# Ledger of designs, part 32: VH-VL binders against Pyroglutamyl-peptidase 1 (Pgpep1)

Target 1, 209 residues: Pyroglutamyl-peptidase 1 (Pgpep1), of Rattus norvegicus (Rat) (q76ic5)
Amino acid sequence: MEQPRKAVVVTGFGPFGEHAVNASWIAVQELEKLGLGDSVDLHVYEIPVEYQTVQRLIPALWEKHSPQLVVHVGVSGMATTVTLEKCGHNKGYKGLDNCRFCPGSQCCVEDGPESIDSIIDMDAVCKRVTTLGLDVSVTISQDAGRYLCDFTYYTSLYRGRGRSAFVHVPPLGKPYNADQLGRALRAIIEEMLGVLEQAEGDISCCHQL
Below, E stands for the ipSAE of ESMFold2; O stands for the ipSAE of OpenDDE; V2 stands for 0.75 times the mean of E and O plus 0.25 times the DockQ between their complexes.

## First folded at step 19 (VH-VL; framework fv_durvalumab)

Design ul1 (from ug1 with light chain R55K S94N Y97W; at its last look DockQ between E and O 0.71; V2 from the best seeds 0.00; counts 0 for: pae O 9.1 > 2)
Fold by OpenDDE, look of step 19:
Structure ul1 (fold): chain C 209 residues (1-209), chain A 120 residues (1-120), chain B 108 residues (1-108)
Amino acid sequence: as target 1 above (209 residues)
Amino acid sequence: EVQLVESGGGLVQPGGSLRLSCAASGFTFSDYWMSWVRQAPGKGLEWVANINQDGSYKWYVDSVKGRFTISRDNAKNSLYLQMNSLRAEDTAVYYCAKELPYESWAFDYWGQGTLVTVSS
Amino acid sequence: EIVLTQSPGTLSLSPGERATLSCRASQRVSNSWLAWYQQKPGQAPRLLIYDASSKATGIPDRFSGSGSGTDFTLTISRLEPEDFAVYYCQQYGNLPWTFGQGTKVEIK
């Protein structure tokens, strides 16, 4: 019986500031070209660098697709590696977005937890991906910053009960090109799905005992 | 059948205030974002404001910020627009509009509109 | 804000003819989040197309939308008498949501 295709949502950010082209969106587009295999229904979205859009769009995507995983991709000007974020934070959002807006409360979710960890073992993902021998270096981070990246990540972690990931990518060509980033995302997400499946299997086995 | 019925329009002097209401029926009102869109006489359409399901998020076009307040009462299936410090350029037919669900933020249903005229 | 420019301003055609309306954005519209509306005199706008190419409920097959990025098109394959109206495009890719100035489709 062909297992029903499970949905995965992947997002990248649109232009912001002096960056007319956002590496995260380019990487996601490359991922879309590659796909995640026949068993995965991949949905990709470009997210404007806007708090308001994120507040509406992210919950809507969870509702619409009921995805098994939502992966957000962002660019970090300081990054030289592809970075897996382990944790999202609820407070500290003071920076203005492209609409010259920030939350009045500087908070993502009112009365939400201070921080939320992804349920994905990012360390395991990182190790597995590294073993694949890609021409892209992958690292781990506990802090995605206090701007739209972390805001988006926290939103998904909150809505998806931790079934989310955030991946920071370096700017295009510094050091990786679009193809490299796309391949890296594919590998990372595939490993994430594997880790999730394993974790679910372990839980199921424990409940049967 | 989805219905949106606006009320509260009328003639007001510059600097005056007016409160518009929209009564919604035929759908689960609390599940949708709602918008106000206005149209000056003989002109095009301008988005004014929207509000999410529970009113926790409200967005405005810049020209009305600080003057207009969008709100909703889900128990009454009603959308409101409090308009203060009205200007001549606020003269328009104001439409209540239902937004599509999810990420399709277009307006699938509109009221017939209520005319607001700001004139001395 | 994203400025939408519609062309032509007026389109004069006869029933049965094909109508092609253009909407150009001043910048890229994210995810092709663009809608088309029809408005007749004295009436509220009616949604025709959303997400650039998705047909709204109850809209006849003769209406279709296409495009991405900055260029979008509404096509009416065969004009019916009831199709003579003003058409607006709207983007919801970036706040604030904005409309084009409209294209009037009138009977020749």
Scores: ipSAE 0.579, ipTM 0.856, lowest interface PAE 1.1, mean pLDDT 94
Fold by ESMFold2, look of step 20:
Structure ul1 (fold): chain C 209 residues (1-209), chain A 120 residues (1-120), chain B 108 residues (1-108)
Amino acid sequence: as target 1 above (209 residues)
Amino acid sequence: EVQLVESGGGLVQPGGSLRLSCAASGFTFSDYWMSWVRQAPGKGLEWVANINQDGSYKWYVDSVKGRFTISRDNAKNSLYLQMNSLRAEDTAVYYCAKELPYESWAFDYWGQGTLVTVSS
Amino acid sequence: EIVLTQSPGTLSLSPGERATLSCRASQRVSNSWLAWYQQKPGQAPRLLIYDASSKATGIPDRFSGSGSGTDFTLTISRLEPEDFAVYYCQQYGNLPWTFGQGTKVEIK
């Protein structure tokens, strides 16, 4: 019988600041049109720039879909490349959101770890995507910036036991258009799934010895 | 059968206080976010506040922040709204409402409401 | 805050007719997180539709919802006597959550 399709959740952010049309959500919508192949159930969501909504929504998405991977896409206004974030950070959240709110604790999870690394080898993903010859440059970062992007990433890493990734994209047309970002995002996520499945395959074969 | 029964409404002068209660039955109360929604006489509906399963997150509409406090007692299957510094514009029927789970946060069950009248 | 404007304000129809109710948002409603409620005199609202198009449990097939972005529609394919009521839309896409002002469906 055919294997059940794997669930993958991908999010982009809604409007905030100068981003009345958020490139991250546009890129995720382009990804939805392309899909991730017949073996993957892709679920996409637009995340409001609201700490309270993120705190409620991210755990709910993990619970509802039991996804094998959750990828969050955010815009970085000064970026010129697509950036893979290696880890999320628990503390330092002082900026006000669209509701003029910030967490009183200034952290994602009280008494949680200071940082959580994704279980995805971002160096390997970046290398593999770069060899594909995309018309989009891909780089790596260890700091998603202590605002809604990093807050969302940490929350997801915490709830998903590290099975999450964060991808920053530049604003539309500076320099990449929606089509370029969508195709880049698909390629990146396909490589993330490949790296993740290979790691799980290696671990599972040891059970039989 | 899910039931939500509000109580504690009444007539109060401006600046006064009231405490509303909502008794829940027919579902596992502690599994769900709960809301208060109000409806002024002859007017539409306004979401007021909600609270998560263990009371660690409480959300409010701006017009009631600092004056109203939502709380719950899961051992008693009860939701509360402490209303202080009441104003004439707080006059409404107050409904207790259960939210759907996961990411679909519509109100699937409502109580019959309790009337709060703020008048001299 | 997202303002929801419902139209028409009053819809006068006969049983058996099709009702089409509109809800327009002042800003895009994320993920089509929009619900429809029915409220009869002296009663609490009843959930009909959530997430723009999903029927709540026990809601008859004659009720359907559609739309995305800023434009949403509730359709009652064939009005029954019990369907004459006020209908509200509600968004839960952005805080604060807001309701429309209502459309009254009345017997003509």
Scores: ipSAE 0.792, ipTM 0.898, lowest interface PAE 1.1, mean pLDDT 91
ESMFold2, look of step 19: ipSAE 0.780; ipTM 0.893
ESMFold2 (binder alone), look of step 19: mean pLDDT 93; pTM 0.949
ESMFold2 (binder alone), look of step 20: mean pLDDT 93; pTM 0.949
OpenDDE, look of step 20: ipSAE 0.012; ipTM 0.579

Design ul2 (from ug1 with heavy chain Y57W, light chain R55K; at its last look DockQ between E and O 0.95; V2 from the best seeds 0.00; counts 0 for: banned pattern WKW H57)
Fold by ESMFold2, look of step 19:
Structure ul2 (fold): chain C 209 residues (1-209), chain A 120 residues (1-120), chain B 108 residues (1-108)
Amino acid sequence: as target 1 above (209 residues)
Amino acid sequence: EVQLVESGGGLVQPGGSLRLSCAASGFTFSDYWMSWVRQAPGKGLEWVANINQDGSWKWYVDSVKGRFTISRDNAKNSLYLQMNSLRAEDTAVYYCAKELPYESWAFDYWGQGTLVTVSS
Amino acid sequence: EIVLTQSPGTLSLSPGERATLSCRASQRVSNSWLAWYQQKPGQAPRLLIYDASSKATGIPDRFSGSGSGTDFTLTISRLEPEDFAVYYCQQYGSLPYTFGQGTKVEIK
């Protein structure tokens, strides 16, 4: 018998700066090959490193797919672990994108909240994934930076009422290869979905108590 | 039936101004991004500008920045292009175009165009 | 900026023949966000294909698109008299959005 399928959107970033081959998009492509099981409709997109494109694309993906979860994956050149970001920030966007553009307001949403927390308990997800014994180290952060990663995350949190996550990955081969990153993403997203399903089930069972 | 009808083209001297209008019908105008695309006589197509649903975001090709302003009036189902400081190379047929929704931003409906000629 | 180069410039064929039109991008087009348009003299362009391979509403089955990355193809499996026109590819994967120079399909 058919069961309801959940829509999940996962994005990686296109090339920028020193990342001619962006590890985040490569990792998302590996995730797409693995899938998230028969109960999930996985949709993947590569986000060009352009503020204007993010402004247009992210709301469109939320509207088109009505997803249960949107996960954005970005590369951090300084990272050596896979990092779960707890929140996104509205202001401080001064870095030029691939079109040599930055927002005149320096913010994602004029008059929006200074920061938005994901509704996903990232500490719980990190703990559960670490218990799985993957060959990839997972850590937590509260600051995704002030470039396209954080811009995308805040935009998605704002539009999706907090049902979004951001995962930073290190560059390919420093230390993880594409296959390791793809498997790590799958495990992380599966745990995120589990946490969300448990929360929804508890609310329905307990009449919002 | 989706219909886009441009008007306001004509002959103008270099440095002059024109305002193009596009009347839309047959769809919910306020739900879609709209574009202007131009075609110089005997030449190919060039995207000029677009504007989002409520007019809060406007994008331009570099050659027209600071000279052209795209706008819309959703109550009148109308798209506009104010063209100032016109140059000979702005001579073209200007098309009003509707973009596909969501993430597929091709142009699914076009007007028949209005000719702008910039000549001294 | 992504430059789209179409080939051939002119394709001379008879009705009933198969037409294959090429569009090559100077850099990879994200998510295969590439469209094909048909334009007849004195008319506006008409959308045929979007996202590299999706047919627009009302487009006959003889039109198909394929490709990804930097290489894209429009195929007309069996030319009809109404198919003799100029064809343009267009990318919307990176700003600014750009068109190819066109391929004219004409009667041999």
Scores: ipSAE 0.744, ipTM 0.883, lowest interface PAE 1.3, mean pLDDT 91
Fold by OpenDDE, look of step 19:
Structure ul2 (fold): chain C 209 residues (1-209), chain A 120 residues (1-120), chain B 108 residues (1-108)
Amino acid sequence: as target 1 above (209 residues)
Amino acid sequence: EVQLVESGGGLVQPGGSLRLSCAASGFTFSDYWMSWVRQAPGKGLEWVANINQDGSWKWYVDSVKGRFTISRDNAKNSLYLQMNSLRAEDTAVYYCAKELPYESWAFDYWGQGTLVTVSS
Amino acid sequence: EIVLTQSPGTLSLSPGERATLSCRASQRVSNSWLAWYQQKPGQAPRLLIYDASSKATGIPDRFSGSGSGTDFTLTISRLEPEDFAVYYCQQYGSLPYTFGQGTKVEIK
């Protein structure tokens, strides 16, 4: 019996400011071309740099797809490595988005926890990916910044009960090209899925005891 | 069958107020975002405002911000638009519209509309 | 805001002919989040297509949508008498939601 394909949602951001091309979306498009294997139903979305849109869209995607994992990809102008974010934060959103808007409360979820950690062992993922010998360096971060990236991440962590990841990528060509970033995302997500599967297996074994 | 029925339109002077209502039936009203869309006489369509399932989120076109308030009563399957400080440019047929679910935010059902005329 | 420009303003055709309507966006519409509506005189708009190419419930097969990015097209493969109306495109990829100015399909 062919195991039902589990859904994975991956998002990248659209243009921001003077940047007509966002490296995160380009990377996600490359990932889409590569795929995540036959056992994964991959859904990709471009997210506009808009708080209100993110607030509506992210919960909707969780509801629509019931994904086993949602991965958000964003660009960091200061990054020289692909960065796995461990934690999302609820407050501190003061920067204006493309619609010249920011949350009045400067928070993502009213009365939500201050921060939410991903349930994915990002250290393990980083270690595993590094062992693969890719031509892309991967690092870990605890802070995705207080803008749309972290807002999106927190929203997803909240709605998905921690079954989310956020990956920052460097700008295109600095130092990695689109193909490299796509391959990196594929490897990272595959390892994330592996880690999640192991964690679920361990829980199941503990309950049978 | 899905039905949306608008009411509350009429003639009002500039600076006046009007409250529009939309009665919904034939679907689970509380599960969907709802919108108001208006059309000036002989003109195109303009999105005005929308509201999420529980009313916690409300979005507006800039031209009505601070003047219009969208709300809903899920127990009554009703959508509302409170319009204050009305202007001549607010003259239009106002449609209640149901949005599609999830990420597809098009309007799959419309009421027949109610005419609002702002004239001195 | 994203401005949608429809062309032509008026399309004069006969029943049985193919109609092609264009909608051009001033900016890229994310995920092809674009809809098409039909409006007849004295009636509310009717949804035809959403997400650029998805057909709404109850819409005849002669209607189809295509396109991505900034360029979108509504096609009526074979015009029926009831298809003579005004057609609007609408984007929901960015706030505020915006409509095109409309294309009138009229009988020749």
Scores: ipSAE 0.865, ipTM 0.931, lowest interface PAE 0.6, mean pLDDT 95
ESMFold2 (binder alone), look of step 19: mean pLDDT 93; pTM 0.950

Design ul3 (from ug1 with heavy chain N52R, light chain R55K; at its last look DockQ between E and O 0.89; V2 from the best seeds 0.79)
Fold by OpenDDE, look of step 19:
Structure ul3 (fold): chain C 209 residues (1-209), chain A 120 residues (1-120), chain B 108 residues (1-108)
Amino acid sequence: as target 1 above (209 residues)
Amino acid sequence: EVQLVESGGGLVQPGGSLRLSCAASGFTFSDYWMSWVRQAPGKGLEWVANIRQDGSYKWYVDSVKGRFTISRDNAKNSLYLQMNSLRAEDTAVYYCAKELPYESWAFDYWGQGTLVTVSS
Amino acid sequence: EIVLTQSPGTLSLSPGERATLSCRASQRVSNSWLAWYQQKPGQAPRLLIYDASSKATGIPDRFSGSGSGTDFTLTISRLEPEDFAVYYCQQYGSLPYTFGQGTKVEIK
């Protein structure tokens, strides 16, 4: 019996500030062209740089797709590598979004945990991807910043009980092109799914003993 | 059958207050975002406000911020719009509208509307 | 805010003809989150299309939506007498949600 295809949701951000073309969305579009194999139902969305939209959209996507994984992609002007984020934070959101809005409480979830770690072993993912010999460097981070990227990440971590990832990409051409970023995302997500599967298998075996 | 029935419209002086109500039936009211949309006489449509299923989030168009308050009572299948400091520009037919689920935030059902006239 | 401009302002056609309505956005509408509504005199709007091309429940096949980015189109393949009305586009890709000014489809 062919195992039912599991859903994966991947998002990128739309334009903001001086970034008329957001590298994260371009990368996600390249990923969409490549696909994640026949066993995965890939759903992609562009997210506007808006707190209120993120607050509504992210939970809705979890409900709609019941995904095994949600991956958010954002751009970092300071990044020179593709960066895997390990942790999302609940408080400290003071920057105004494209609607000139920020949460009054400066937090993502009222009375939520201060921080949430992804259940994905990002170190293992990073190691595996590096071994593949891609022409893209991958690194790990514990801090996605205190803006829409981290806000989005925390929201998914909270709603998905840690079954989320956030990937920062450099600006297009600095140093990677769209194709390189797309291939990197595919490799990263495939390894994430592999790591998740292994973790679930290990838990199942422990309960049978 | 889905039904939305607005009430509470009428004539009010500038600076006055009015509370609109919308009674919903034919669907699980508590599962959906609800909106108010208004239409000035002979003009187009303008989104006014919406509210999350549990009432925890409320969004407004800028022109009504600080003056209007959207609320809901899921036990009564009712949506409300408290309008304070009313202006002539607020004169319109006000519609309650049900939103589609998930990420498709269009309005699939509308009431027949209630007329609010702000005039001295 | 995203401003939606509809064209033409008025479309005069006969029953049986094809109607093509345009909606142009001042900015890209994310994920093609655009809806079309029909409004007849003295009535509330009725949803026709959502997500640019998805047909609402109970909407006849003669109605179709297309487009992405900044340019969207509503097509009525063959006008029926009951199709003469005002049509509005609406975006929900960004706050605040906004409507076009409307296109009136009238009998020639």
Scores: ipSAE 0.809, ipTM 0.911, lowest interface PAE 0.7, mean pLDDT 95
Fold by ESMFold2, look of step 19:
Formats: structure tokens, C-alpha cells, sequence
Structure ul3 (fold): chain C 209 residues (1-209), chain A 120 residues (1-120), chain B 108 residues (1-108)
């Protein structure tokens, strides 16, 4: 009588350059403490800021867990809101990672699409989360910035056929603390799962004929 | 039974070349990243290189970049290490190693190794 | 590059005693991606523990791993005669992958 648990993978980023703390990983650790309820099997990972590691790790996580949703969390030093990213981009990767490396091709996937949209309706998610009255402001973006955040997002969208999301968080304490960010992530991901379940129900109904 | 068998080691002069081979059996070779790890006589272990399942990504320790080339032939269940411009510091037992699947990239199976000696 | 420093360099113990081996990383090891290997003279290394605490296939219960961040421990709860060997830790959390210098466990 036990229902199968749905797998969700959530990642944050490790230290960047010589900085010891990344708000995105701290936020994901807070999310892990809260959980996503009894029906969800939550798996969290810290992604080193290394292009080569992203290229190996992201496909491996999709294969290992066969997740319903993969959410990547990154920090934006200039952000003051929690931002939902609508799409990832294939090209323009010129910044060096922690290993002083960047892809020679400057792209995530050679000859891949120029951009990939998430299948998650980010406008719907943003609206639903905003109506909850959280103490965190949530906004939408279409440009994750052509560094490890966008690289990871595109790679995950490509491998997961769009069943991925990216959430940018501001630095800790500017203005939100770790606990606020963790609760915001939980609310956002719960709404993302809800939107996906509704879309799947509608699609299944339409395929009958 | 997983089995990895290295060959091609031997004595070579500085500046010379060798090609190491590793024959794999007992698992689906094409499903796994493979590595070379070396151990100088009486010393510890050093990761040298690894290669993706389809051969498309090849990663190296800095000391061998530009001199060593890792490759694989999935039809022959074989891993290779082409070693050029050999130096005395490359003297070591070279192990072929299978990596764990997915995100846990430890080496779960090792060959018995092949000795490379670089000496005048 | 993450440098792994193992301590002690040598452990001299008797069969039946508890061995505690330390591995300290120069930087945090992401996701506790750290392994322990055993190596006997003339043999290839043998994987004992991966991901800091997961036992590899066929490894006896007396071996256990723990730790996170920069500090990791391999424990052998009750040394058997076959456990006298060199032990290496290895991280795969950051490129390049690196090994510690080894701890030799020898008969006192």
C-alpha cells in the first residue's frame, strides 16, 4: 500500500574563486532540512564551479534518479529577489571556472539548439508563490548570465527534455537569511511540482484520441 | 567476474614512447568511465587520466598534458594510454581502473598493473 | 588542487585492536566525495569505502568511514591479520582527483 516516492534533485553551487560561502548551497541545505513532504524523495548535491564537472555530473544525476524535476540553485551577487529563469542558452561561455578552464567550443552542446525553454510555466509558478505571502520577493528572468549557472541549466534542460528549473538567490543577508531562502525554495519547488502534475494530467487526457 | 589486464609496460629511454593497453571483461565496458592511475616505486598513488564512455571527454593530470593520450575501443573492450616524451618521473606501475557509475567516481576495480621504467 | 594529508604516517597495532586513520583535506570536499583504499605489497589497491561512508561490495563490517568537509576517518573496529596494509584516501570532489600519501598499518 506504499505509494512510490517521486524523485526530485536540487543542486546548489560550491565556493566560487576564493570565496568560502555560496548562498545557493546554504539555501539548498536549508531546503534539505525542511524536505518536500512524504511523497517526494529529495536528493541534494553541491556542484563544484567547474565546467568539466558539470558536463559529467548533470547527465549522471538524470540517469541515476530519473527525477520528476531537477532544480538548480545559483547565487547572483547583484540580485535582490529570488529569480526564476525561463530558459538556458547554449553559447557564449568565456569565463574561467575554478580550474581556470572554459570550453574551447564556448558552448554546452556542439550543434545543440540556441536556447531551451523549461517546460515549467514559470509565470504560473511565480504567481502562485507570490499569493502565498512569503517574506521573499520572487521575479522572472530569461537570461541566467552565460557562466556556470546558465551552463548547468542548459545542460540539464537538454538532458531532461525541459523538466528542469533554475532559481537564482541573492547573497545571504542581502536581504534574505538562509532560513528565508530555504522556505522560499520549498514553496517554489512545491508549486513547480503542482504545475507539472496539472500539465501531465491534461496531456494524458488529450492523448486518448 | 570483473577483470582488467594491463600490458605494454617496459624499459624505455627518456624521450621515448610506449603504449599501454588494458583488456576489460566481466562488465559492459561501454557503460563506464575508465581511468589510469600510477604509482612510482615505493610511493603513493596518482590519478593520471580518465575518459568518458564514448571517448568524447578526456581529462589529464597537469604533469602529463600534451604528452599522454588516453583512448578506448569499445568494440574491443580495451582502454589505452599512449605515452610520449617520457621522463624519469613517469617511472611507475600503471593501473587500469574502472570508475563507479553515476556521481560516485571512486575506482571499484583495478588491474594488477604494468611497470613502466624510464631510464638511461 | 586539493591536498589530502593522512595521519598518522604509520600505525603499529596488534590484531584485535581498533585502528583509526585520518585524512584531512586542504579544502572542503564537495558532497563528501572521498574514498578509502587498501593496498598490500605487490597488489593493486582495493576500494573499501566511497562517498565517505558507503561500503564497497564485499567489504567486511569492521571497516567504516565517516566525516565531511575537510576531515575524514577510516575505522577498523577489530584488526584482523589480513588488515595490515597501506591505506589511502582519495577525493573526487574537485579536479584533479588526488590521493593522500598513505597510512601504513603494521603489526606491533
Amino acid sequence: as target 1 above (209 residues)
Amino acid sequence: EVQLVESGGGLVQPGGSLRLSCAASGFTFSDYWMSWVRQAPGKGLEWVANIRQDGSYKWYVDSVKGRFTISRDNAKNSLYLQMNSLRAEDTAVYYCAKELPYESWAFDYWGQGTLVTVSS
Amino acid sequence: EIVLTQSPGTLSLSPGERATLSCRASQRVSNSWLAWYQQKPGQAPRLLIYDASSKATGIPDRFSGSGSGTDFTLTISRLEPEDFAVYYCQQYGSLPYTFGQGTKVEIK
Scores: ipSAE 0.691, ipTM 0.875, lowest interface PAE 1.8, mean pLDDT 91
ESMFold2 (binder alone), look of step 19: mean pLDDT 93; pTM 0.949

Design ul4 (from ug1 with light chain Y97F; at its last look DockQ between E and O 0.84; V2 from the best seeds 0.76)
Fold by ESMFold2, look of step 19:
Structure ul4 (fold): chain C 209 residues (1-209), chain A 120 residues (1-120), chain B 108 residues (1-108)
Amino acid sequence: as target 1 above (209 residues)
Amino acid sequence: EVQLVESGGGLVQPGGSLRLSCAASGFTFSDYWMSWVRQAPGKGLEWVANINQDGSYKWYVDSVKGRFTISRDNAKNSLYLQMNSLRAEDTAVYYCAKELPYESWAFDYWGQGTLVTVSS
Amino acid sequence: EIVLTQSPGTLSLSPGERATLSCRASQRVSNSWLAWYQQKPGQAPRLLIYDASSRATGIPDRFSGSGSGTDFTLTISRLEPEDFAVYYCQQYGSLPFTFGQGTKVEIK
């Protein structure tokens, strides 16, 4: 009959600090309206800015959906581009969350690796997306910022064996509106899925030689 | 059938201590987060604390932090609440509750409750 | 923390009538993570609805939930004698988990 649908989980963050309206959640809601096509089961969640909630929720989402890809979207107040993060970091979590909490260990996973790289080739994704001629600028980074964004990313990379990505977006209207960010997320995620499928196909071809 | 049976309630003076127990059966106890929820006489419900599968994460409502300790013994299928420095406002029926799995953290099974009365 | 305010405080109806219970949150409940419970005197609460609209195991289809954001509704399409009880809503979208103060559904 038909090919099995890919499960993809995409998250944004709830309110925090000056971000009473968090651009990342708005962007994910726009993505949900657009969808990722009929071949993808898209599941979206808003993550409260709470370390304890992240520690419980992220593993639960990986277990429930067995997703092909989990993409976390966060806001960066200093950013002017949409940024693809290459890796997450285990330590350095000192900022208090919305519950005035931070981990006593200051890390995501006790005794976990210092950093985990995504298995997604972010350089390739960035090139592919740039070729599409989007009305947003896309760049790459290796530093998600040692707060709930990076905490969530590392936790997800650890549980998903690297099949996770983090996308930082600038605040709404500085310079992109919600519609632009939603379309950018759709294009980015579609290219991420394409890069993953191509890599798996190339591996199969090499093994036959 | 899922069963949760609380015990250990009673009358205690302010500043005193009690240890509540909850015996679980009819499900794989070690697979689920467990909660304590309380209800003061004639009043509504208040979530108190929860604990994950292996006891590595324990969450508390602010009013009990530093005074109450949630714990579990998976070999005995038992959940515990150690309550120290008890206050009159801790007077309530205490329920043991099982949480749903994954991201839906509602309480799908409850015990019958055990009454804790804190008065001089 | 999120305060849940239920209305009405008491709902007096006859068997066979439709009951509509409201729960309003002081701030948006993420992902519609809201549950409804029924409690009869001397008994523990019973889960009816989770995630705003999903019926729990063994709950008859006369119970339905709806709503999102800050406004949630429990509907009992035709009251049965066993449905006269107190109903609580509960959110699990933000810590700490909180309950509404209850709506008593009583026989008229």
Scores: ipSAE 0.737, ipTM 0.886, lowest interface PAE 1.4, mean pLDDT 91
Fold by OpenDDE, look of step 19:
Structure ul4 (fold): chain C 209 residues (1-209), chain A 120 residues (1-120), chain B 108 residues (1-108)
Amino acid sequence: as target 1 above (209 residues)
Amino acid sequence: EVQLVESGGGLVQPGGSLRLSCAASGFTFSDYWMSWVRQAPGKGLEWVANINQDGSYKWYVDSVKGRFTISRDNAKNSLYLQMNSLRAEDTAVYYCAKELPYESWAFDYWGQGTLVTVSS
Amino acid sequence: EIVLTQSPGTLSLSPGERATLSCRASQRVSNSWLAWYQQKPGQAPRLLIYDASSRATGIPDRFSGSGSGTDFTLTISRLEPEDFAVYYCQQYGSLPFTFGQGTKVEIK
């Protein structure tokens, strides 16, 4: 019996500031071309750099797709590696978005936890991906910054009970091209799914004992 | 059958206040975002405000910010628009509109509208 | 805000003819989050198309939408007498949601 396809949602950001073309969205589009295998139903979305859009869209995506994983991709101008974010934060959002808007509370979720960790063992993912010998370096981070990236990440972590990931990518061509980033995302997400599956299996085994 | 019925429109002087109501039926009201859209006489459509399922998010067009308040009562299947400090340019037919679910934020059902006339 | 410009302002056609309506956005509309509405005199708008190309429930197949980015098109393959109305595009990719100024499809 063919196991029902599990949904995975992946997002990238649209243009902002000097980034007329956002590397994150380009990378996600490359991922879409590659796919995540026949067992995964991949859904991709572009997210405007807007707090209000994130507030509406992210919960809606969770509801619509009931995904096993939501991966958000963003660009970091300072990054030289593909970076896996371990933790999202609820407060400290002071920067204005493309609509010249910022949450009055500077908070993502009212009365939410200060921070939320992904349930994905990002260290394990990083290690596994590195072992694959890709031409892309992968690193780990605990802080996605206090802007739309972290805001989006926290939103998903909160809504999805930790079943989310955020991946920062460098600007296009610095040092990686679109194809490299797409392949990196595919590898990363596949390893994430593997790690999640193992974790669920371990829990199931413990309950049977 | 989905029905949206607006009420509360009328003639009001500049600087006055008016409260619009929309009674919804034929669908699970609490599951959907709701919007107000207005149309000045002989003009096009303008989105005014929307509200999420539980009222935790409210967004407005800039021209009405600080003057209009959107709200809802899910127990009564009702949407409201409190309009204060009304201006002549607020004169329009005001439509209650149901949004599509999830990320499709178009309006699949509309009321027949209620006319608001702001005039001295 | 994203400004939507519709063209032509007026389209004069006969029943049975093909109608092509354009909606151009001042900025890219994310995820093709664009809708089309029909409005007849004295009536509320009716949703025709959402997400640029998805037909709303109960809408005849003669209505179709296409496009992405900044350029969108509504096509009526064969005009019926009841199709003579004003058509509006609307984006919901960014707040505030905005409408085009409308295209009037009138009988020649």
Scores: ipSAE 0.727, ipTM 0.887, lowest interface PAE 0.8, mean pLDDT 95
ESMFold2 (binder alone), look of step 19: mean pLDDT 93; pTM 0.949

